# Designs tried in a protein design chat: VH-VL binders against p19838r805to892. Part 5

Target 1, 88 residues: p19838r805to892
Amino acid sequence: QGDMKQLAEDVKLQLYKLLEIPDPDKNWATLAQKLGLGILNNAFRLSPAPSKTLMDNYEVSGGTVRELVEALRQMGYTEAIEVIQAAS

## First folded at step 1 (VH-VL)

Design m02 (framework fv_masavibart)
Fold by ESMFold2-Fast, scan of step 1:
Parts: structure tokens; C-alpha cells; sequence
Structure m02 (fold): chain C 88 residues (1-88), chain A 123 residues (1-123), chain B 110 residues (1-110)
């Protein structure tokens, strides 16, 4: 299990851009549901950066890079997985 | 120095409308969610409404849904509450409150409050 | 009706410690670590004292502390002072994407 703090800032910024798309199968709200945080989605919408707020909350909750990658696989989000793996 | 100044309160008859304003200063208004919270005379606090930083998302307490509309003008650093179909039970001091975005939590709490404006719906 | 249950009043003497409880359900206090506490003096606006269960804003005395166990959050005030006499309200985010308050507790310093 990889610590979320190990992800570089530029990798996180690329991930946020990929999660801010209108595709309901590939956006931050769907990722939040896969990570068990979907119940907080309306709270995340109140922030200026929902993807960043989601990922910061996931990290504080003890989330791991391994589980993040698995959630992205369940979403079929190959491009997001490549961003994370290319940097690891 | 964060400041929130409410205005627009007064005495109105049931069924009428009233518009409240909250002038904000001392922070980057467009970066934070804003809230309206009310307090009936001698009673406790009740959340009324929230609006996201850009105005795209709004949530309301069940007691005001369909009657109240929250809005904001980020160019003027001003928050609004349009209150329609007022009822005697809406009588309260109305506070505007600032959220504090915490990157680690994903939620906002009411970190600063205005002094409030009294709305009395009587008769 | 308030969504969260607080005692109507609590009292203590100068120098004592007192605790105010705030009881909800698994869909609010028990489900999230997003409980905040507010102090309100007569005729004044509320002031944030504690956020996210146990965090203090800058400028709030460390005599104020927060905790949570199950569906009950608690505010503890140690070294009680006369200026602490006020109404105290808890608040929580809910699974319905709303914010709720407790009924408030009047603290009397005797």
C-alpha cells in the first residue's frame, strides 16, 4: 500500500484535471463514491476545488495509492491510472 | 480583518417579501461558501441556506425550500437572501456567515458571523 | 425542535471544569468528524470555538476542548471563568447534505 503523501504535486494536479470532466463515469464524484466518500459529494461541491478537497480528505482518512488505483480501474479510467503509475 | 454586515431587515406582514443583503470584506469573497443562519427571539440557531463559492450550488433547509432564494454577486462581495411568502414562524435575527474551506476536511464550518438583521413577520 | 440534543443548562463554579454534551445519530454526529461549537453572549453574534470535533481556531483559549464518542460530541471548558457564561451550540453536517444545530445550553458560572 503506497502512502498518498508520496504522490508529487504535479501528478495530483494532472489527476484533478482528469477528474474535473463532465463524463459521469470518470469525474471526481464517481471516484468519491468508489472510495467510499460519495456521501460527502455535496460538501465537496461547495469548495472551489472538489477534486483537491476529495483527495485531501481521502489522504487524511488513511487512503492509499493502491486503493485509489483500484477505484480508477473499476471506473475504467486508464488515462488517470497512467498518470499515477508513470510517476511511481 | 473579516467583516460581514447584514441589512434589509424590518417588519413585514405575512405573505409579503423581503430581501436581505450581506456586505463582505477582509477576505477573498469568491473563494468561500456563504451561509444564512437564523435565530428566533429567545430560541436557538437554525441553518437556512448555503451557496457555493461560485454560486453554482445552493442548498436550503426544508422549512424554507421553495420560498427563499440565496444568491451572491462576487463582483460586489455581497450575499443575498430573497424571502418570499413570509410566515410568522420566519421571525428571527438573520445572520450571514462565512465558511472556511479546509483542504483536509472537504467541509466548511461557520468561521465568521455578521451581527445579524432582525426580520419580524407579524399580524 | 432542534435536531441535536443538548442539556438546556449547565452550571459550575470558577476554576471548575464542565462538559456540555451534544447527541445526534449515525447520520450526523456519529457519521462524520464535522462537529463545531459556538459561543453566544446575550445580544451578540455566535463565535466559533471548536471545529471538526476538536480543533480550536486561533484566539480561542486552550481551556476549551472538544471530543466525540459514538453519537455524542462533548465540549469541555476547564478553569471556568465568569466570562464563559453564555449559550453554547453544537452543529453537525448530515447525510442529507444539510447543517443542523443543537438546542443550545446555557452555561451559568456561579
Amino acid sequence: as target 1 above (88 residues)
Amino acid sequence: QVQLVESGGGVVQPGRSLRLSCAASGFTFSNYAMYWVRQAPGKGLEWVAVISYDGSNKYYADSVKGRFTISRDNSKNTLYLQMNSLRTEDTAVYYCAKGEYDFSSGYEHFDYWGQGTLVTVSS
Amino acid sequence: QSALTQPASVSGSPGQSITISCTGTSSDVGGYNYVSWYQQHPGKAPKLMIYEVSNRPSGVSNRFSGSKSGNTASLTISGLQSEDEADYYCSSYTSSDTWVFGGGTKLTVL
Scores: ipSAE 0.007, ipTM 0.628, lowest interface PAE 10.3, mean pLDDT 83

Design m03 (framework fv_masavibart)
Fold by ESMFold2-Fast, scan of step 1:
Structure m03 (fold): chain C 88 residues (1-88), chain A 119 residues (1-119), chain B 110 residues (1-110)
Amino acid sequence: as target 1 above (88 residues)
Amino acid sequence: QVQLVESGGGVVQPGRSLRLSCAASGFTFSSYGMYWVRQAPGKGLEWVAVIWYDGSNKYYADSVKGRFTISRDNSKNTLYLQMNSLRTEDTAVYYCARDSPYGEYFDYWGQGTLVTVSS
Amino acid sequence: QSALTQPASVSGSPGQSITISCTGTSSDVGSYNLVSWYQQHPGKAPKLMIYEVSKRPSGVSNRFSGSKSGNTASLTISGLQSEDEADYYCSSYAGSSTYVFGGGTKLTVL
C-alpha cells in the first residue's frame, strides 16, 4: 500500500502542480481536509509551497500512498492518481 | 513471480471455528494490502475482508462482521482469516488476493481453499 | 445477491465481438474510476483482465477493453476465441475500503 518515500521526486513535483490549481474540488486545501490535516490549512496557506508543505507533513505523520490515492479518488482527481500510478 | 497459496480449509460443523492461512512469495509482502474473497459452490464472488500493508486497518463485509477476523504476520509473509461461529451459508472456496499499492483491485489470486460447513 | 448487475449469460461466435454490462449505483461505479474485471474458467481462480475501468495488465490481450458511462461499466471482447469461454465478474470500489462484485456473466463461444 506503499510508503510515501517510494514516490519519486519528479512524481511529487507533478502532483504539487496539479494541487495548486484554484478548483475547490482539486486543490491542496481539499486534499488536506480529506487526509485529516485540515486543522493545519492556515499554516499550509501561509507557506510559499502549500502542496509540498502538506505532503511533507503527511509523510512525517505516517501517511501512506494508499490513503493519499483514496483521498484523491474522493476528490474525483483521476489525473493526480494517474501521475502516482505511472511511478510504478 | 507472485504466488499465493491458501490452506486450512476443510469440513466443520455449524457454530465451530476454522483458521485459514495464505502463504505469499515473489513480492515484498509487507508493502501490500491483502484480501479474502469467497465463492459459494456454483455462485458468484463475494468480498470478505481487507487488511492494510502494516495491519493497521481492517474492513469486513457486513455478512461476516463480528465473526471473522483478518490478520497478517509480515515476518512470515502470511495472511490469516479466523472464522468463528460458522454457518452453512459460509460454505465456499476462500481465495487470498493481493491489493495493488495504488489501486483498489485484486491483482493476483491464490488457488483457493474449500470450507464446507455442514452438520 | 447483489450489488452490481450483470446479465446472467452472453454468447457469440468465433471472431465476433460481445459486450458485458455491469450496473451499479452513484456510490460505487458512478463515484469511482475503480472498476475491474475478472475471468474465471471452471475450477480455476479468477484472473484480473481489466483494472481502473479501462487498463489492461501486462499479458492480457488487447481484444479485451473496458469503459464506463455513469453508473454502468462495460467489458468488450473482440475477435472472440474459444479460450474466452468463461465466467466474467465485474468489481467496484464502494468507498470506505469496501468492495462489491457483480453476479457474474457466463460467456459461451459457439
Scores: ipSAE 0.005, ipTM 0.623, lowest interface PAE 13.9, mean pLDDT 85

Design m04 (framework fv_masavibart)
Fold by ESMFold2-Fast, scan of step 1:
Structure m04 (fold): chain C 88 residues (1-88), chain A 122 residues (1-122), chain B 110 residues (1-110)
Amino acid sequence: as target 1 above (88 residues)
Amino acid sequence: QVQLVESGGGVVQPGRSLRLSCAASGFTFSDYAMYWVRQAPGKGLEWVAVISYDGSDKYYADSVKGRFTISRDNSKNTLYLQMNSLRTEDTAVYYCARGWDYEGSPYYFDYWGQGTLVTVSS
Amino acid sequence: QSALTQPASVSGSPGQSITISCTGTSSDVGGYDYVSWYQQHPGKAPKLMIYDVSKRPSGVSNRFSGSKSGNTASLTISGLQSEDEADYYCSSYTSSSTYVFGGGTKLTVL
């Protein structure tokens, strides 16, 4: 039961949209690398919703909102951070 | 039907290099991630490296990072492990093992080769 | 990385049930439902027995079952047979995008 369960579904959907872009510095694959889930990137890529599959895996792994925000900060993804923090 | 055959093991001196190969058959090699796992004589299993189906993603155990390089040639159905700066503690049987495809879970080692022995001694 | 903790040995008689534990942390066994178990006979390559905590590959006897509670995964072998005598290893994915194996348990069938 990580802190990720505190994020509302609408906030998660906004994050998924931001992560489903072809920019290599700001997509779900780069986020997965930062969160320690990069080895699963091929499984995520084959999912109909890679960002959702990544975030579900992160939550099951005990991931926290704080660590997610720090990973996004390392990526320079200010817009994604704002989506999370505006809802918290 | 699935077969993995390792080769390239042998006796080498500390500080030298060695390249291992794993020939795959009986499945579509290019659909699967692949692993290297080693086992020192009389000891347990230790994961070494993994490579994604297309070679774009690679991860290593801390003990080998910076010294070993995993690679693959999908046109030849072959997995490689380039081992540089070898140490006596790298002495082990090296296994290649099959990982995940687009239908599988990426968390286990489903088929293993018979292994190739690498001995690092002076 | 440190190996997951398994007992060095376990023993049982034919027909008995035995359980082998595999203890890690919240960054591996406790954090993921991605525990697998491998059987290794002397001089042979490991064979996958259980994956994703409790699932069996085709061809593996239903005498083998897996479970997990907190940071500890368990492999149970029921109706113990002489051919079950082997080394057993657990494995887990980690939060560092790596894999870790247990130290191994030698099962002796008396």
Scores: ipSAE 0.008, ipTM 0.610, lowest interface PAE 12.0, mean pLDDT 82

Design m05 (framework fv_masavibart)
Fold by ESMFold2-Fast, scan of step 1:
Structure m05 (fold): chain C 88 residues (1-88), chain A 121 residues (1-121), chain B 110 residues (1-110)
Amino acid sequence: as target 1 above (88 residues)
Amino acid sequence: QVQLVESGGGVVQPGRSLRLSCAASGFTFSSYAMYWVRQAPGKGLEWVAVISYDGSNEYYADSVKGRFTISRDNSKNTLYLQMNSLRTEDTAVYYCATLRYSDYDWYFDLWGQGTLVTVSS
Amino acid sequence: QSALTQPASVSGSPGQSITISCTGTSSDIGGYNYVSWYQQHPGKAPKLMIYDVSNRPSGVSNRFSGSKSGNTASLTISGLQSEDEADYYCSSYTTSSTFVFGGGTKLTVL
């Protein structure tokens, strides 16, 4: 179970891009729900970068890479999982 | 290439209305929250309003709440600020901005040049 | 009307270093790593100098550095030059789903 702090910055940027899409089943808002942060979705939506704000909150709350990958797996987001796994 | 261009500023009397526009180009406008930030002559920056990427949520500074309305048209890549019941205190340069923009491997803020609104009797 | 507290002015001589502080609360600077610093010359739009607390955009001199400790962010400018004379603003994202600015600091290079 990896520490979020160990993900390289370019990996995080690629993940943010994949989560900033109009697909309601594969965007940052759905990921936030899966990670237990859905209550903050309105705050994330108004942020300059919703995906980054979500991931920063997830890291601060003690989130792990393993739980992130599992949430993405539940979303069927293989492209996002591949970005993370290629770097870890 | 990547830019924001404001328009619609001018001189108006107190109590009147004015609509500002911001034309976005060179990036996926519909993916980013957009902001209006103003600066009164000789004063600091003041955030005015924000709207989510899809237009479903907006938030306002207390000083403009109930008088200003932020909106966007993602099909036209355009942001708007409808300013009603204008006061002399609303005199400022109004900037259109996205305060965090991802362009592949890095982030930067994107600001327009600003448009001057003068509310004068 | 600024949510973040900055000193009104700061001064230094060419070649010296200065630091500008920006103090907020756990609901803005302390709660998020979205601290930005802007430089503004008279008649110009603000220019981003620092984002995400300590990151420099491409083309910004490495004389500019940012840091954060608790609820206070700092901008440090080393090797002061005359063109650094400008107004500097900090900003932060907040738990109220807003973005706020500091009151601004006028830097004078003597």
Scores: ipSAE 0.013, ipTM 0.639, lowest interface PAE 8.1, mean pLDDT 83

Design m06 (framework fv_masavibart)
Fold by ESMFold2-Fast, scan of step 1:
Structure m06 (fold): chain C 88 residues (1-88), chain A 122 residues (1-122), chain B 110 residues (1-110)
Amino acid sequence: as target 1 above (88 residues)
Amino acid sequence: QVQLVESGGGVVQPGRSLRLSCAASGFTFSTYAMYWVRQAPGKGLEWVAVISYDGSYKYYADSVKGRFTISRDNSKNTLYLQMNSLRTEDTAVYYCAREIDYGDSGYAFDIWGQGTLVTVSS
Amino acid sequence: QSALTQPASVSGSPGQSITISCTGTSSDVGAYNYVSWYQQHPGKAPKLMIYEVSNRPSGVSNRFSGSKSGNTASLTISGLQSEDEADYYCSSYTSRSTWVFGGGTKLTVL
């Protein structure tokens, strides 16, 4: 089961805000590449909420919180990891 | 109270322009994606345009691309639809709607305005 | 025609249950759990009744329920009341990150 559904709404909203910054190393597009979804980045960009669309697609594909945290660690995004882990 | 109030509708001739506004209150407008949805008299719902929470991403229905522009002013809690080169087939009630944002969903229209009628006729 | 297929009309008597179908493809209804249903009374704005296939917003009667099987989503209304007489629309998120609506179903309570 996608344990992504265990993340509370406020945690997801905080994560989306962190991923919407215009930093090539710490945005939703870079996270998508680390999660193996980079080929869909143009589709995510055209959505009303790119970070949310990415995370929803990741969850539907069976993505896990463990793999999400590992991807954020590879990005060096300590603040995003803290948001997720503080809620777990 | 969460509320959306549209304004700007009216009767216009083909080829003219009209600007619709949607005033939001009772929630943090700047964190929600916003939509315009229309309904021609006696017909069903049709999605028109969407704008991301910060205004950086916009998408349009094929029927309005190049003619309509969606925009927002988060400092004024207001959504806009600029409609240029209006056609008779653009005649419809135009609704402003907010995206629901619950968990992994958020792809539903949870709050709708009352609608504003745009009639394009000669 | 509309992107999602709904029957044009459905009818029932007070106290009965009725079901309205919404059929899409493997790129919308079949791909995602992002199906929503809207109720519209004449002259009024649509009201969200169901989101994410089966979830009810606060204030919506538990007589309304949603489900999905393959490419078809369904809205079921139990214990029909005269106030339920309205048009009902389904909507789905798509693999192109867009939204599509069904053609609408007119519910008549006899």
Scores: ipSAE 0.006, ipTM 0.584, lowest interface PAE 11.7, mean pLDDT 84

Design m07 (framework fv_masavibart)
Fold by ESMFold2-Fast, scan of step 1:
Structure m07 (fold): chain C 88 residues (1-88), chain A 120 residues (1-120), chain B 110 residues (1-110)
Amino acid sequence: as target 1 above (88 residues)
Amino acid sequence: QVQLVESGGGVVQPGRSLRLSCAASGFTFSSYAMYWVRQAPGKGLEWVAVISYEGSNKYYADSVKGRFTISRDNSKNTLYLQMNSLRTEDTAVYYCARTDEFYSRGMDVWGQGTLVTVSS
Amino acid sequence: QSALTQPASVSGSPGQSITISCTGTSSDVGGYNYVSWYQQHPGKAPKLMIYDVSNRPSGVSNRFSGSKSGNTASLTISGLQSEDEADYYCSSYAGSYTLVFGGGTKLTVL
């Protein structure tokens, strides 16, 4: 019942680790902006797990794996794309 | 004192343009997303548009998409709504409102409203 | 034409409780936890009473509470007072970065 629910938990965990790096071009905050959720970045920052909170929010909002991959491609985040695509 | 004050409303003919302003004071304007919401006389509330903290993201109701443009100037603590190709059904009191988060936290502070009458 | 369905009116007596419903679909109220409720007195701007389904802003009486079950959100007002007489509107995130309002409910305190 939603494209994002098809991603296995281990894939999501690997993605969260990649999004927690300090690189401003490759972190959860930049991904949130690309997914149209940047306005919620203060709420994500206050979460104990910002990447998880972002992805949970994206899934609830009807987000798709296709658009997630497109956003990561715009960020130049090849490693994150590979994690998602290797699991498909 | 946290305040939002709208201005720019008035009577305008169909097909013309009007620009509304919303002046913010008493809070850090750049830390809040901003909404425009309208209410036709004797009718209910209708969402018009929203703009993110720095103005990078803007979203519109289908009824105004392509005709209205939301913008902000954080250096002047001011929100704007440019209304083009006005129709009689755009007649309403226009409110600006702030929100801490785009879809959550709700609109906690509202202006007094400014009346726009599109007269035939 | 509102996207969310509210009763046109509700009434209650001082000291009693009333509930106002707000019914949408799985694409708005049922799909997200971003439901807000607003109170509007005649000639005044709306005031936020509830956000994110059940949360109260500071300064809002605990007589106001919100809940959601399936596609229906509810605002409950306990210990009705004359100043509660107003129009009440629900709103919800509706996907695709859009927001919708209910048609409003006129509360009369008799």
Scores: ipSAE 0.000, ipTM 0.597, lowest interface PAE 15.7, mean pLDDT 84

Design m08 (framework fv_masavibart)
Fold by ESMFold2-Fast, scan of step 1:
Structure m08 (fold): chain C 88 residues (1-88), chain A 122 residues (1-122), chain B 110 residues (1-110)
Amino acid sequence: as target 1 above (88 residues)
Amino acid sequence: QVQLVESGGGVVQPGRSLRLSCAASGFTFSRYAMYWVRQAPGKGLEWVAVISYDGSNKYYADSVKGRFTISRDNSKNTLYLQMNSLRTEDTAVYYCAKDFESTLYDYGMDVWGQGTLVTVSS
Amino acid sequence: QSALTQPASVSGSPGQSITISCTGTSSDVGDYNYVSWYQQHPGKAPKLMIYDVSNRPSGVSNRFSGSKSGNTASLTISGLQSEDEADYYCSSYTSDSTYVFGGGTKLTVL
């Protein structure tokens, strides 16, 4: 359970918008670091949609919804967690 | 000149604590991830810990997890390693090192300090 | 002790080329292109020679080159010089967001 492929596209879009903010504690760059993908942050930054590129990479690498939610908890990003959990 | 200078090493007994400092100069410290790497006398390099450019993320080697804490003060251009519950196996020269890439942990350490010796012995 | 396997020693004569191997698993060297190589002279801090498998920092001689095949990364030093005599360490990012070094290789220039 928790396969990233099971998340609906509108849920993913809502998550991307929440991660495309300048807040250093709540943006896609911080999430990438929490997911162990921070070393790819320069590649994500050069994307027209960094959050989408990050999540696509996480999904291809076998990332799970459970680990994503845990990373968001470490960030204190309750709003992002609620978006994901309401859809699951 | 880009430079890192470690301090705080010394001789301590097992079970005690020690805090290492690393003073950075010649680059924008707040933009780079920082590392602690150690080397026991006559042995190879062992990665200890990393801290993100803003201090929000930290990762540790399993051998030190729960005992050591990495931290930084960007206003003072200083990196720290708090070492608790020290063991004889922690005896090593401790180096601080800077990531080559701004705002990322790319794990390529382009600038290193001279090292500070920590000896844990009874 | 070390997670990555390197030969304990290699040797060569001035002008020759030598290669140092670094063997890990799929969870480090195999799946990630974040392999670095460091040179350490006695009593000195390490110096970054190669990052991201094959990239050289500014100021590092083009005699040093890096490559990777499967779970094995390699450092090649061409036109061997006496100042190349040092310990060489490989390193890699791992699947659990940690970092590991190889055991090190002592290069002797005969």
Scores: ipSAE 0.006, ipTM 0.588, lowest interface PAE 14.0, mean pLDDT 82

Design m09 (framework fv_masavibart)
Fold by ESMFold2-Fast, scan of step 1:
Structure m09 (fold): chain C 88 residues (1-88), chain A 121 residues (1-121), chain B 110 residues (1-110)
Amino acid sequence: as target 1 above (88 residues)
Amino acid sequence: QVQLVESGGGVVQPGRSLRLSCAASGFTFSSYAMYWVRQAPGKGLEWVAVISWDGSNKYYADSVKGRFTISRDNSKNTLYLQMNSLRTEDTAVYYCARGSDLYPEYYFDYWGQGTLVTVSS
Amino acid sequence: QSALTQPASVSGSPGQSITISCTGTSSDVGGYKYVSWYQQHPGKAPKLMIYEVSNRPSGVSNRFSGSKSGNTASLTISGLQSEDEADYYCSSYTSSYTVVFGGGTKLTVL
């Protein structure tokens, strides 16, 4: 049942806000690519909440918190990692 | 190597039904939105229908709503188009095509060879 | 049945450049970066030539280029060759989550 289901909703909301920025190194589109979901990037962008749609898809696909943190580390997004790890 | 192979076309009389199939290979079928696009003899391209990667979302051209049903079987890597209440204006080559993403509004990066449907006596 | 406007035909001589226009509205071509162009030879399936207004798939010649200004997208083919003779179709995303194609343009080389 994937460990992404264990993240509290307020932690996810903080992540969504951090990923909804125009910085190409730190946005949801780059994260989607790192998580292997880049093929769905136009679907996410057409969503009213791209980060939420991305994370919902990642969770349904059996995504893990470990792989999410590793992807964020590859992006250099320490603030996003801290939000996840502080709540763990 | 991506391959899309359509089948099921033929000659049918108005009011009858026909089911088209598209066999996909060379990619993870369940990760892509799939499309049907048609072209009447000597005419331009017309989008017909789309289905999302998991089959949960479907959209249709107004000309086929209520008559055509798009479906997919991800376990068999196959796309389908069930065509009911066929009209002479449905006569066309029907192509299946792979979307680059979930939504039909993006581009069609790979197309099948097409299958001809002729609706006449 | 097609909502996007293309000229019915265009012609040029070998080595020349030609441009094909594709005009829509702010709810399709003007509103989104999802404009693509397809080449179709007689009896063959369409082939993607340009996606997202100006990007080329691998294997497509750099003689083909795309652009967009307001509600009009354009496909330009430079250094025309006989094998470029084909029908060319534009397509665009619409605000109603559908795809619309142009009526098609027949390119004749000489």
Scores: ipSAE 0.000, ipTM 0.569, lowest interface PAE 16.4, mean pLDDT 83

